# Miniprotein binders against a2bj90: the designs that were tried, part 4

Target 1, 235 residues: a2bj90
Amino acid sequence: MSRSARRKTSALNTVLRVVEVFASIQGEGPFTGTYSVFVRLAGCNLRCPFCDTRYAWSLEAGKPLGVEELVEEIARYEPSLVVITGGEPLLQRHPLNSLVEGLESLGLRVQLETNGILPAPARDEQLWRVYHVVSPKDVPVRVPGAKLHPSWVDYARATGRAWFKFLVANEQHVREVAEYVAKLGIPRSRVYIMPLTPEKLDMKELLELHSRIASLAVKWRLNFSPRLHLLVQLP

## First folded at step 3 (miniprotein)

Design gb3
Fold by ESMFold2-Fast, scan of step 3:
Structure gb3 (fold): chain B 235 residues (1-235), chain A 103 residues (1-103)
Amino acid sequence: as target 1 above (235 residues)
Amino acid sequence: SPEVEELWRRVEELVREAERLLEETGDLYKALLLLDEALWLAEEHGLPELMARILLLKAKVLARMGRYEIALEYLKLAYEIAKESGDEELAREIEELIKELES
């Protein structure tokens, strides 16, 4: 940033509350297997019963980091992909747009993980140009307050940069997902089903769950997302 | 500029490898990853003519994989970009593919 630009920015555009930054392999969704840096932002607008990152629910759980400092920290990892996750990253929308701009200025590919409750990016946001994996929590897992904002379907249609990833435990869940995406006009090719993993599975049980959900993906002609990091014991 | 010339060369290399994988019906998932990288580079540097060509190739890969609905979405996006950039030959090729996949 230039001196003049820095003078004109507010803390709302230049400071993010960050829970953790770490290098790993993207284990989920369309970029599974990619060497990535994960940026977990604080704050969430849901309280999912199955959530394994409850430590990120409060905005106060995050350390305040300047956008420029965070960009420099991410760049040191030399990642193929920057995964911005949380809580719900769109709760910090203004400084998130600034982070995305900084990362793109370095030629870094960015993917956002979002629950899709808040509206999709507008064309004049930096977020318009990045990839989004939208994880609806209204179907099939029925989290209270979790309603997918309809603008995400329009965004996916307009840009080709959004996919929809659903947590499923059984075939009834997959049927509900198929019905849900048909009603919304989401093409099955943009849909991933992913195992809903109980916290206390051993490795054999985890593999068996992955196998069952993958088989259902084939049967229902949907894409399958593993939770690869769990299978290979990475963060 | 030398930087833009290097970018075109890098995108061209990614596109050529994806085309080879499509031609040989090789690793189509790898072809998609290469095209997504190429698309990201074209978008980052504001090169709409490259974006339309990459989206067309991505749609061809997706169609080969049997994913016709998403292929059509990418073709429609590629068509709009090709028309806006004045690439009449590319727009015509895209329109023909749209008609083929709709039938």
Scores: ipSAE 0.000, ipTM 0.098, lowest interface PAE 20.9, mean pLDDT 82

Design gb4
Fold by ESMFold2-Fast, scan of step 3:
Structure gb4 (fold): chain B 235 residues (1-235), chain A 103 residues (1-103)
Amino acid sequence: as target 1 above (235 residues)
Amino acid sequence: SPEVEELWRRVEELVREAERLLEETGDLDKALFLLIEALDLALEHGLPELMARILLLKAKVLARMGRYEEALWILKMAYEYAKESGDEELAREIEELIKELES
């Protein structure tokens, strides 16, 4: 039996707990504006007060789907980008590596959204080869238990495949981010600041918040991430 | 455990000084700085039980400074930590303050 056949057999016995699969536009980070399929995995190791996907916190919120079945479902959308998000996707690391292998075998680009608490991929993982947007929750938003694993900085330097995206509400938050990334040695080119959106903003307030944070990104020489899907009313 | 006890004493010291400054209408910027330091210690050492109390006090300082939008955001954070720590009385207090500021 070939290695490929053995890997495929192993992957067929691997399941992911999946909350939802849907097509949309990536509204955030370095791939903003890309036609994407979003795969929301169940389970999270944080309980962020500002979380808009609390329904995904429990592993039991997800339906068990086989990796091969999920790859086929994603492929039907013909996406330019597959965004794997959660919860925290790295909680399901073993089956996630199998999913990534399947998606890459079809020539699909993969991006993970992660809180960065769990270690960055090792060189022998399939996850080593894909893009990661790391959203630290220790600075400036101070979520309990949200310490960024230092291996993410090493991974970013080694691969050039990680960016760091920070939620900010005001200039003091941006200052804290600038100090934090300088201390860790993260290049400004790898740093995004993104508006921390309270749930009850109307569209005018949302646009005004985006404008303010974007202006701060220019002032502090950092990249800006919108929340484009919120502005255009997509999922 | 001696290390954890010393950390609790340090956080308590920072919180008490911030409360004193808030009550005496003293240096609110200094109070805010002390609370940021307390939050960093509580978060770094995994003390979620203290997070709700520190965030509530920070929100009160921000409100006294006229920074109501930031105070409201911090109160919502405090509410979630109070719920997760099982402090139902604190959670109710914070919820009432949120309703007051939203109105």
Scores: ipSAE 0.000, ipTM 0.116, lowest interface PAE 18.8, mean pLDDT 82

Design gb5
Fold by ESMFold2-Fast, scan of step 3:
Structure gb5 (fold): chain B 235 residues (1-235), chain A 103 residues (1-103)
Amino acid sequence: as target 1 above (235 residues)
Amino acid sequence: SPEVEELWRRVEELVREAERLLEETGDLRKALWLLREALYLAREHGLPELMARILLLKAKVLARMGRYERALLVLKYAYRLAKESGDEELAREIEELIKELES
């Protein structure tokens, strides 16, 4: 088989539906400020009313890309971090494990962003060895159907490679998060609260919101995640 | 420095076992697993020269498995790391293997 034909066969067996690939700064979570390449996978198992990436909800919104082709594209950016996001990336779990294997094979650091509805990685998955930022949507934002899978808490305790990032608008939301993580036994050191940003805030309003939520993080002894890319006007 | 020396010894143990598997036993999947662990340790401790050496060995394992496209991707990345670290001998070895696999 020619190299091209072999690559086409590999792509058919390990294909991802990809919405976009772009370089930016990670604006959220434990790796805030890191030069990253973002890989947005298509398809989502939620319909969050505050979602800023509704264009990724349908699996058909993504173009089919082979894992090897995608690894090569990502590597050209020379990133310090690869952020795999979506939609919900775990909907494409099988080819996603192949992508992670390819990226780790280059020594690239990989972070997955997930809503945590689908189970955490098993020990025999490539996904077991990468970083996960889990964004539960059951508390405080109460998205229907958004129950966090309990295996994520076990994974976080076993590996130290998962953090839980919660969207909050006010102190009542922070109280609900604090109660939720205590009930589930999620260590406070693994918890981030992040501003729930309405679509049309001006820069002053955006900064004031960040300041309020950061102050609540200090008060409640939780970690704070900005939305740095919004503050510095990056994708 | 004692912690760094222990890290280098641990990475070298993983690499040596992977080399042995490549040469003597033929368990290439175990070799890849060992090299993934070595690469993780080298990356987390910011050792690009060591990462380049590990990636070169990983590419040799992948090539023996017939995974030439993946081996080439790994080698191109290893070449960049070797050049950035100033390891001209390693960069030359990597470049020669790239040419061989492209032939």
Scores: ipSAE 0.007, ipTM 0.415, lowest interface PAE 9.2, mean pLDDT 84

Design gb6
Fold by ESMFold2-Fast, scan of step 3:
Parts: sequence; structure tokens; C-alpha cells
Structure gb6 (fold): chain B 235 residues (1-235), chain A 103 residues (1-103)
Amino acid sequence: as target 1 above (235 residues)
Amino acid sequence: SPEVEELWRRVEELVREAERLLEETGDLEKALMLLYEALSLAWEHGLPELMARILLLKAKVLARMGRYENALDYLKFAYELAKLSGDEELAREIEELIKELES
């Protein structure tokens, strides 16, 4: 291989397809309320009918950004948390590990949001060291092709750095989640239920849905995740 | 190296299964999922020629599913990767498919 081809090949290992980088408040999961920078990576291995970020489905929706440039951009925000989301960020696994390494070298806390179809991090990956919020799409929402990779349960038990966040619309969904996590041996302390929000709810409808799902979380002894950014009109 | 050989074997397995599904069973959602996994593995090693071939197959699956705009997005990316790898034959094949889908 020529030097020119080798240099171009090396660049692909340090380039991410990025849809957007923006500051906001983490509205979901165990870090709800944290001042965060969101890094939305392009490409997704699912086509969920309820997806809010369909614009990120294609890899070409993202601009190619070098890992070093992206680390510098993120650092300028001085965030308490870096949230790496998508699409499905694990589709860009190799440059993502390099990004995580750069962010950790600056002392920044990193959280990935993933659908959990691709395997959990191995011990020799930089991704092993960061937090993961896994959002399974096989139960209760039943998206075709969305089977959770079993390694995520092992990763959660080994590290204490994974939580499982389920979209729910009603009590039957919560029952299905409870059965699913019991069958897989996922501790209830690592489980969040979150409102499945239809495309156009007014504020009253959104609050009523949050109240209903939160009440179910109490009843079923599960953690509750709001969609806080929707309630406070942040991106 | 043994690690690189194992990577190529795994990618080859995923691609062959996706091709089989495309040709024999019509389970295009499963084919797409396997190709997303294959692309992730190829990206890990920064092999543009392998990525270009996976993206071309993915685009063919998407086109068969009627997702032409998404297929075009991946074809354009595959074209740039084929050019970067110096695979002029693959680049021409991709260019022809782009023209076909844009017409």
C-alpha cells in the first residue's frame, strides 16, 4: 500500500460522521438535569416508526469531522456530561473509541445512548470505561430486527455502567418490560421506563402522559425517566 | 495478522448471509442489520475498499426495499471510498447505479 493510500485509510479511523453538536440539558435517563453537550452521530441500524430523529438515519446526514477537531469543539462548551447519541453511535465504533479516549483525557464524563443491537464494549475498548444508556427496541415496542445483544446484560453486571431505558405507552407495556427484565436477569435498579411520546402533543397532554407513566413506575417499582427537554422546550 | 484475518472472516460471514437473504429469502430487514454490523467492523480497521463494497450491498438492499433516497446517500459515500481505495472498477459500478436511481 502506498503512503498516500495508508494516510487516507488512517484518516477514516479518526473521522466521525456527525449530524450535530449542541449544548442542552440531558432530559432523559439517570443523568436527567445535567448540563450536557450532545454529539449526534449519523447512521442507524433501525427504522423505528416513533423515531424523533429520522434526519440522522443516513450516514450521509453527517458531516465528516476528525476526532481531534470534535474533542476541541466539545471542550469549548465546558460540559458536565458529553452525550453521544445518533442514530446508532456504535455503527462508528472504532473512531468512537478514539473520541472517548480524547474526552476522558480531558476529564470529561461520557454517556452513550444506544439501541443495544450491537455488542457491548469489550474490556480493551475505551468504551468499556464510560456510561451507557441502552434503549431496547424489541420490547415493548417490537421494532423488527431490534433484538438486544445479550452481552449488554453481562456488561451491566460487570461494570455497573449500563442502564436500560424502555419506551412505554400504557400499563401493558410496563408489564411486558417487567417480564423481559426478569427473564434476562436485569436488576430493576438499572431499569427506566420513559413515556412513548406521539409526534404532536400539546403541553397539557405531554404532562398528563408523564404523570401517567411516572405513576406506573411507582406501582411497578421501576425508575422513571422524563423527557425533560420536551417539557422545557430545549433541543 | 491473526486479528486482521479473523476480522475479514467475520465480515465475510456477515456479507455472505446478507447476500443470501437478499437473493433467497427476501428478509431485507435482517440483511440490512447484518450489513450495519459488517460496516462497523470494516470501519474499525479503516479499510475503504471493504467499506465501499459493504455500502454498495447495503444500498442495493435499501433500493429493493423502496428506500431510494437512503440508498443514494450510501452509494455516494461508497463512491468516495472506492475512489480513495483506487478501485476504479467499483467506483464505475457505483456511479452507474447512482445515475440509474437518480433518473
Scores: ipSAE 0.000, ipTM 0.155, lowest interface PAE 16.2, mean pLDDT 81

Design ha1
Fold by ESMFold2-Fast, scan of step 3:
Structure ha1 (fold): chain B 235 residues (1-235), chain A 109 residues (1-109)
Amino acid sequence: as target 1 above (235 residues)
Amino acid sequence: NEELKKLIEEADKLFEEGYRLEEEGRLEEAAEKYKEAAELFLKAAELAKELGDPELAAWYYLEAGLAYQLAGDPEKAEEMFKKAAELAEELGNEELAELAREALEFLKE
């Protein structure tokens, strides 16, 4: 390896492009209701039509921050959970592993949110040891180019540290999700359906949507994820 | 770079407009927006290369390819995905290289 390549590789392990760091309540998935610090990384490999975080799509939306500086900033919040989200966080996999190492050294619990297109963590990655909420985009939304990497199913079965969260608008979407997870052998206990929320729903419409999707979760024997932050008007 | 940022902001807006038109069933208008977005992503990729950021250029080639694919231009999409894969591999960015290779495989189907 050349001297220049070694320095570049080292820098990639120590700098992340970060859009925002803020404290809130985890509104989604298996840790709903937990006091959390959110770390939104820049860059995304998809352009989903109902994306809530379009401002994070570009890598240029992120400010370069050193891993050590970011760990110190996160620690000041004294969170019960660190939620690393994006964009797609695994696009910055190498420095992300370094961030996770730093956070775990402080005893902090870490959850990653990912679209699952990139491979699941290997045993020798720091990311192997943290929680993952995978949001596949090949069903029911069917975003072009999106395919869940099969290693995520293996990772979930091996570790018990991954869940699969699907945005759904109606019963047909739930049926497609149920068929998809059955075909892949994903246990229903690891599956969440969550309301696909269009822009500019009023509070009554938002509650009615949550009620409908929750009822479908009961009917189809799947877990339900709210979008609690939207209901309580938090970031 | 402000010029690059403006190109990407404009491209993202056009891509978003294309998605909304597609959901409304306005497929021809959606294709036009996707094509315009693709052309801006391509300009952004070329500018990123000129500015000495080939990794950023690889990302924008990937975005241009996706937009061309949605616009109904698989030949230009293939060209863009190949450029993204080649740059990503040269830079040792295995994650981006894998995404570009998956995009190429998807075009074959």
Scores: ipSAE 0.012, ipTM 0.361, lowest interface PAE 8.3, mean pLDDT 83

Design ha2
Fold by ESMFold2-Fast, scan of step 3:
Structure ha2 (fold): chain B 235 residues (1-235), chain A 109 residues (1-109)
Amino acid sequence: as target 1 above (235 residues)
Amino acid sequence: NEELKKLILEAWKLYDEGERLWEEGRLEEAAEKYKEAAELFLKAAELAKELGDPDTAAEYYFNAGIAYEEAGDPEKAEEMFKKAAELAEELGNEYLAEMAREALEDLKE
């Protein structure tokens, strides 16, 4: 019976709660400018005051969708990159590993976006083999309960497949990020700073904010992430 | 809802521990972890239903069924799979409904 029961557990790992699936350009992080399909998973373990996707906070926001059906839907877009985001996608860790396996079987490049509160992938997970952009919310933005799990630093050093992307509004934030990554031993080559954008900005204000944060990235010898989709008015 | 999230996270952590123990050949300890996971999956399903989220309830009734079966409680597993199938059909979730029906057939042996 154990073998039959274990085969049934593959079904347990084959349903995801999905908020939306859409094609766009990756606007952020190390793959900025890449034609991508975004898969937004429901549920989040934080309530960030600056969050752009509050509609995904609730587990109830997602509809159940089979992994195989989702893989087929994604493949029809013929993407250069599959971006799995949310909420917090690691809340659905088991079916997420199954999704990653299906996508990799098709030769698709996968990137996860995570807040890094939950542990980094173990070596025996499918998630070990894909790219991760970790967005800590403890520094500089100080969201309560948002402490980065230390295993993400070990994962980044072991694999070279994780980067750390920090929301910053000013130079004091950049200083706090620089101190934080130095303390944790995160190489600056793995660090991106990104403008913390208020929900409503005109295009001039948005461009000025990007310019200021990019200048700080040069000054502090860190990588810069734009929010390109906001500048070109894509989802 | 913070309580629902805690239940889900704790349940999956226990299920993961069960899977690791099972792969190590520590079958009795694995069964104990699967039972703990099943109880938390059931609590998550019940809380989701109370919160007006039948989609999550159907999913976690199914997850409870699998965990109860692996814990060696086929009667509880049957109860959970029936609840999952009924809710999934009402919601138009054909994939989950089919998986729950297959699980019920397998329990008959």
Scores: ipSAE 0.000, ipTM 0.224, lowest interface PAE 11.4, mean pLDDT 83

Design ha3
Fold by ESMFold2-Fast, scan of step 3:
Structure ha3 (fold): chain B 235 residues (1-235), chain A 109 residues (1-109)
Amino acid sequence: as target 1 above (235 residues)
Amino acid sequence: NEELKKLIDEAEKLWLEGDRLFDEGRLEEAAEKYKEAAELFLKAAELAKELGDPEKAALYYEYAGWAYSYAGDPEKAEEMFKKAAELAEELGNEELAEEARLALEYLKD
């Protein structure tokens, strides 16, 4: 990032509520295995009963960080991928666009993880140009209040920069996902199924679950996402 | 707050087990698991209220409502959603209040 571009970003005096920043390996989705820095933003518009990140639900859970300060912190990790997650990061859409602008100025690849309830980015947003992994909660897990905004399907078709990732426990879940994506016109090439992991699995059980869901992905001709970080015991 | 965590963790396990059984077509066994989950979410809501955390209480009442609904007990589900909506409105949490209100509407089809 040039000094001039960096000074302009600072002048915005824009802040994000950030729960944590840490380096790890992306364990999920299309970039599985990539050395990444994770930025967990505070706030969520869902209250999933089986959520592992309940500590991020409130905006107050996040420490206010300036966009420039956060960009510098992320850059120190020298990551191959910046994963912006939460809660629901699109609740902080305006400062998030500024963060993405700063990260792209450094040539960093950005992936956003979202529940897809809020609308997809518009063409004039910085967010239009980054990758999105959308995790719908209306199928098969049936979370109350969760409905995928239809603009995400349009965004995926227009940009090729969105994938849809579904938590599944068994073949009936996969069938429901297949029917859901067919009805919405989502190409199978943009769909990932991922094991729904109960909190209390030993390593053998975890591997067996991964094996079963991967086999279903082959059978149904969908992409498979592991939860690699769980298998290798990373955060 | 270890007891609250224990109740929620146990309720979530039962909910996920209910989902698994439901997807296998074992509907009566699924209903039993959802009912057990609902009872634990209800206990968690009441404990959260007792501990001075009405926002968590409203949230857990909403979870209890959905669990009772999945268990085939719409009367108990309605009771839970009404408690959630009332608490959310008192707190000024419009998002949570709207979710509970929509849940009441869905129970009516």
Scores: ipSAE 0.000, ipTM 0.162, lowest interface PAE 14.6, mean pLDDT 81

Design ha4
Fold by ESMFold2-Fast, scan of step 3:
Structure ha4 (fold): chain B 235 residues (1-235), chain A 109 residues (1-109)
Amino acid sequence: as target 1 above (235 residues)
Amino acid sequence: NEELKKLIEEALKLFDEGLRLEEEGRLEEAAEKYKEAAELFLKAAELAKELGDPWLAADYYLLAGEAYWLAGDPEKAEEMFKKAAELAEELGNEDLAEFARELLEELKS
């Protein structure tokens, strides 16, 4: 389908299914520590065993909100960063492009979190201009159907607006990540490893897990992402 | 719709139970939970269509297909992914349609 036809079709759907909107601190990835508004979109194309947001898997979990209403709600928080997450937000790509256009008109910085199965943005999409944290699920924690779309590597090289964040539990996982990114030509500077956190850990166990994974990041010369919100007990 | 919400909540609970059982190596029990979840996702998809919400129906067909695939029923999975792709194309959601087609190709390989 042409981009013109795709945009014309998306103009008929200016509604997003939204699970929740809340202010917090970005706890993960390259913008860790930033005052952010989180917009969790409904629907997901994966069923990850260690997913923390299973309540967002179905589109029914989301309340239909118009793009303009959602922009106004986000703006009330006066955030330094708008984090669009889910589910898989690219399942609602067309109204999502309209949301990004509205947020950009207010000068707001946008970061999208995606599993990377659906294609990366094209140059004529509003999404081309925002930041993306891609969380591949085909390695090391293999999830059925979770193949990274190759366009994300091209997008990262062309724009410098994508990073790749991997959940890891041990050194074997880090080795598999290192081999995977080398094979795909992903620069190590664009790669984050992050602790795979079981559903219930006490604070000491959570801190010890962070320390172990951070040490592996140093050893393997990769970037480390904490789960800061878990350590400081924020949503 | 309260009925649709209950169907999805139960389906997700069963799917999560399947994931837990699979992690424990209890593969036969996991398959049974995935099958039960798939049947509820399919009912949810059909109800969403009846309620005039084809976006929800497409998503629920994808969920049903994934659950049937994990349950060891690739024929049902194929049927569900085809229904999702057809609905996504009708809605102009090319990204969802492409994802459904990618799942179909993986299923055949």
Scores: ipSAE 0.006, ipTM 0.315, lowest interface PAE 10.6, mean pLDDT 82

Design ha5
Fold by ESMFold2-Fast, scan of step 3:
Structure ha5 (fold): chain B 235 residues (1-235), chain A 109 residues (1-109)
Amino acid sequence: as target 1 above (235 residues)
Amino acid sequence: NEELKKLIEEARKLYEEGWRLREEGRLEEAAEKYKEAAELFLKAAELAKELGDPEYAARYYRWAGRAYYLAGDPEKAEEMFKKAAELAEELGNEELAERARYALEKLKE
């Protein structure tokens, strides 16, 4: 089979387990406020007690979608950014690389959201060329089994295409994050702290929490990530 | 509305219980919890519509659809996604309508 025929056959047979696809505003991280299409992949390698998307933990929660069909559907939204999230998207690494290739071929910008347990992209992966927001769960929230793979720090240094987003509840957590990133050699310009939102906050409590964490970001000279979608009641 | 909030909180709790049971391989018990969650999400959607919040109603029709699907009732899921799409069309909200239509089309695949 020729290279192009083999590529076409592989793409047609490549399937992702997808929980949902929807347009919204990116509410978190370095691209906060960007008109985005979210692709929520099924499956996760962690069981975080504060997780908002527990319904995506099982691979069986996702419906099988062909990569080419998914690319076409995403393109119809004409997004400024495609956010691939989950679960843990890197659990479906092979078809994910095919999806990224298709999206890049259309000139679409891609951001992956990952817990960073699985290795960072290698230079020969399509994922090497897109943006990554890594949300470590080893510090400060100490989720069992969560250890940041050291290749993510190397990837961030080599490409400038990774940021590290940490869930924090108080100033002690921010101090732990500052010590952690200093030890790993992660520049503060690549670090975001984000409110750890417990269940059942009303809007006043949610705003007060955002205000407190944002104030700590200023004090500690770190970037602040809101959870904007929660504040404006978008998905 | 406090009643609407309580319905949603109870529905979410049942949905999470269904997920936990499914992860333990207790599929019949999981389906029952998802069905209970779906019925409460549907009640929440109908109440939201009565209270003049059709966007909230469309949201909870979609949640009811997802829960019915996980409960093994794709016909009820389809009915819920159609109700969500119809409300979104009535509101002129193209994004919300496409989300509901997407869920409906993926359900048929």
Scores: ipSAE 0.000, ipTM 0.113, lowest interface PAE 19.3, mean pLDDT 81

Design ha6
Fold by ESMFold2-Fast, scan of step 3:
Structure ha6 (fold): chain B 235 residues (1-235), chain A 109 residues (1-109)
Amino acid sequence: as target 1 above (235 residues)
Amino acid sequence: NEELKKLIYEAIKLIEEGERLLEEGRLEEAAEKYKEAAELFLKAAELAKELGDPLEAAFYYSQAGYAYDMAGDPEKAEEMFKKAAELAEELGNEELAEWARDALELLKE
């Protein structure tokens, strides 16, 4: 089949199971503070104990939405950043590559959030060209079977487009993260630690937790990610 | 383990195929792919247990449960999540056990 025919055939099958699309401020990771539109995809290959988006675990939580329609909806927000999250977005890898292609054609910056169990993008995928925040579940939460695919470390070194973000509650968690990233050869400049926030915290408790984790980031020479949206009461 | 990785890789490919079929409205074919994926996750759980990694086994039982649920077989899904919870409790991992029990409760809803 010609390239043109392949593109037309792909377009006929490019549908994503989407839970929600909304505008907010990116509260986490290297792009904290950026005006963003969030696209939450349905389906997940993990059952994490501290998951705050369990409603996205099932594909039934998502409504089928065509890639072209989704690109147009995202573009109307005029975002500085498109954050694709879920569940696990890479479970919908084929239509996700088509979505990224459409967004990139409009000059939009894309960030994917992934658990890193599935392989990192190959050079011939559109996903190779976008930013990735990888949240390994090997440590310190230790979700069984949630082993980081080794290709993510290679991808991060080759492209400079991946960071590793870890939820931590205390210094022992930070120590485990530091040992983990050292063992895998992940540069500290690519590592973020972020407060693990229990479901019910008042603002004083939330600020105190942020302060403690930030201090640990300084002590262990790692980057710190807040959960800014929680502090400013945005979705 | 090389063999365990192959089982998981193939199971995930079947999940992706099931997703594609769901997008096309081919519900019965999608269910069959999810069923095949569930069987591979179950084999992965058994192999992980045999290799002395009950934590991995608990996780793959949970993945089998997810896949059976997607296949329209909530009874087998329940079976799998119960096995995951049982292994987590045996290991003294309260958080993992609670998570598996939560997944089991969601099946009832």
Scores: ipSAE 0.005, ipTM 0.178, lowest interface PAE 10.5, mean pLDDT 81

Design ha7
Fold by ESMFold2-Fast, scan of step 3:
Structure ha7 (fold): chain B 235 residues (1-235), chain A 109 residues (1-109)
Amino acid sequence: as target 1 above (235 residues)
Amino acid sequence: NEELKKLIEEANKLLWEGMRLYEEGRLEEAAEKYKEAAELFLKAAELAKELGDPETAAIYYWDAGFAYENAGDPEKAEEMFKKAAELAEELGNESLAETARELLEILKE
């Protein structure tokens, strides 16, 4: 435990390596369609083959920004949702907790997107209080080194603030996801399947893929996430 | 340093080739490219350390670790993350050191 008699900002708790900040519509997961500001943090602990944001893999891809400066930049957009993504945002855990504290002090709603390899928030973290969309990479598209930390299932049950989002290409993938979540005891109401979108799909192929995966979600009694930003050509 | 820059550029090219091969279902060829990328990131980290730039060295030990992990070599990945954590700790970067140690514990499971 890192308890302290007084709050004091340390140098390491005040700087984040940030790749980009931009306004868009959340295209994925439980908050699809929400006017959002995206904060993409640098660094990732995986090298996923179908990664859309390979430019964010290295910590050097990000510019150092102070937490207070970043809070002010985000607030200027007046967003309905702040989406903190990466890479893997939990790689910058200490300054991330400070960012969340600043955003919540302004009444802003926060969603974190994470691969779930690092532990879920502890009760004494500011991150405990915000929403999390966890994208496991150990099934069905198996990425070397990926393993969901079991604390995420406990966090989801305790708080109701986590959902699990899986990239799927076909029915075999959906079957593997259904088996995986059943074995871990993840409620189906907390599970989303989302189309795994290869680089070179045209709009017709993209729509057909969305239709196929949505139909499988109905068949397997899972929630469906689109990739709405791809369909409407937003960043 | 031109040598360091060239090592990093080549390592990144090999990572991109690995990703392309994986997307094509050529998993063994992909793993080999990830391994080659990891070896170049390791060389870059060691060169940065020799040049008196431990911050850059820590970052490229980190990148080598991730590339070894993707190559299916968890033992070498552990070695790289350990080196990154040790350098980060020496530099006073507690966040990076703590994160590297968490990843090391996860790899053991």
Scores: ipSAE 0.012, ipTM 0.362, lowest interface PAE 8.2, mean pLDDT 81

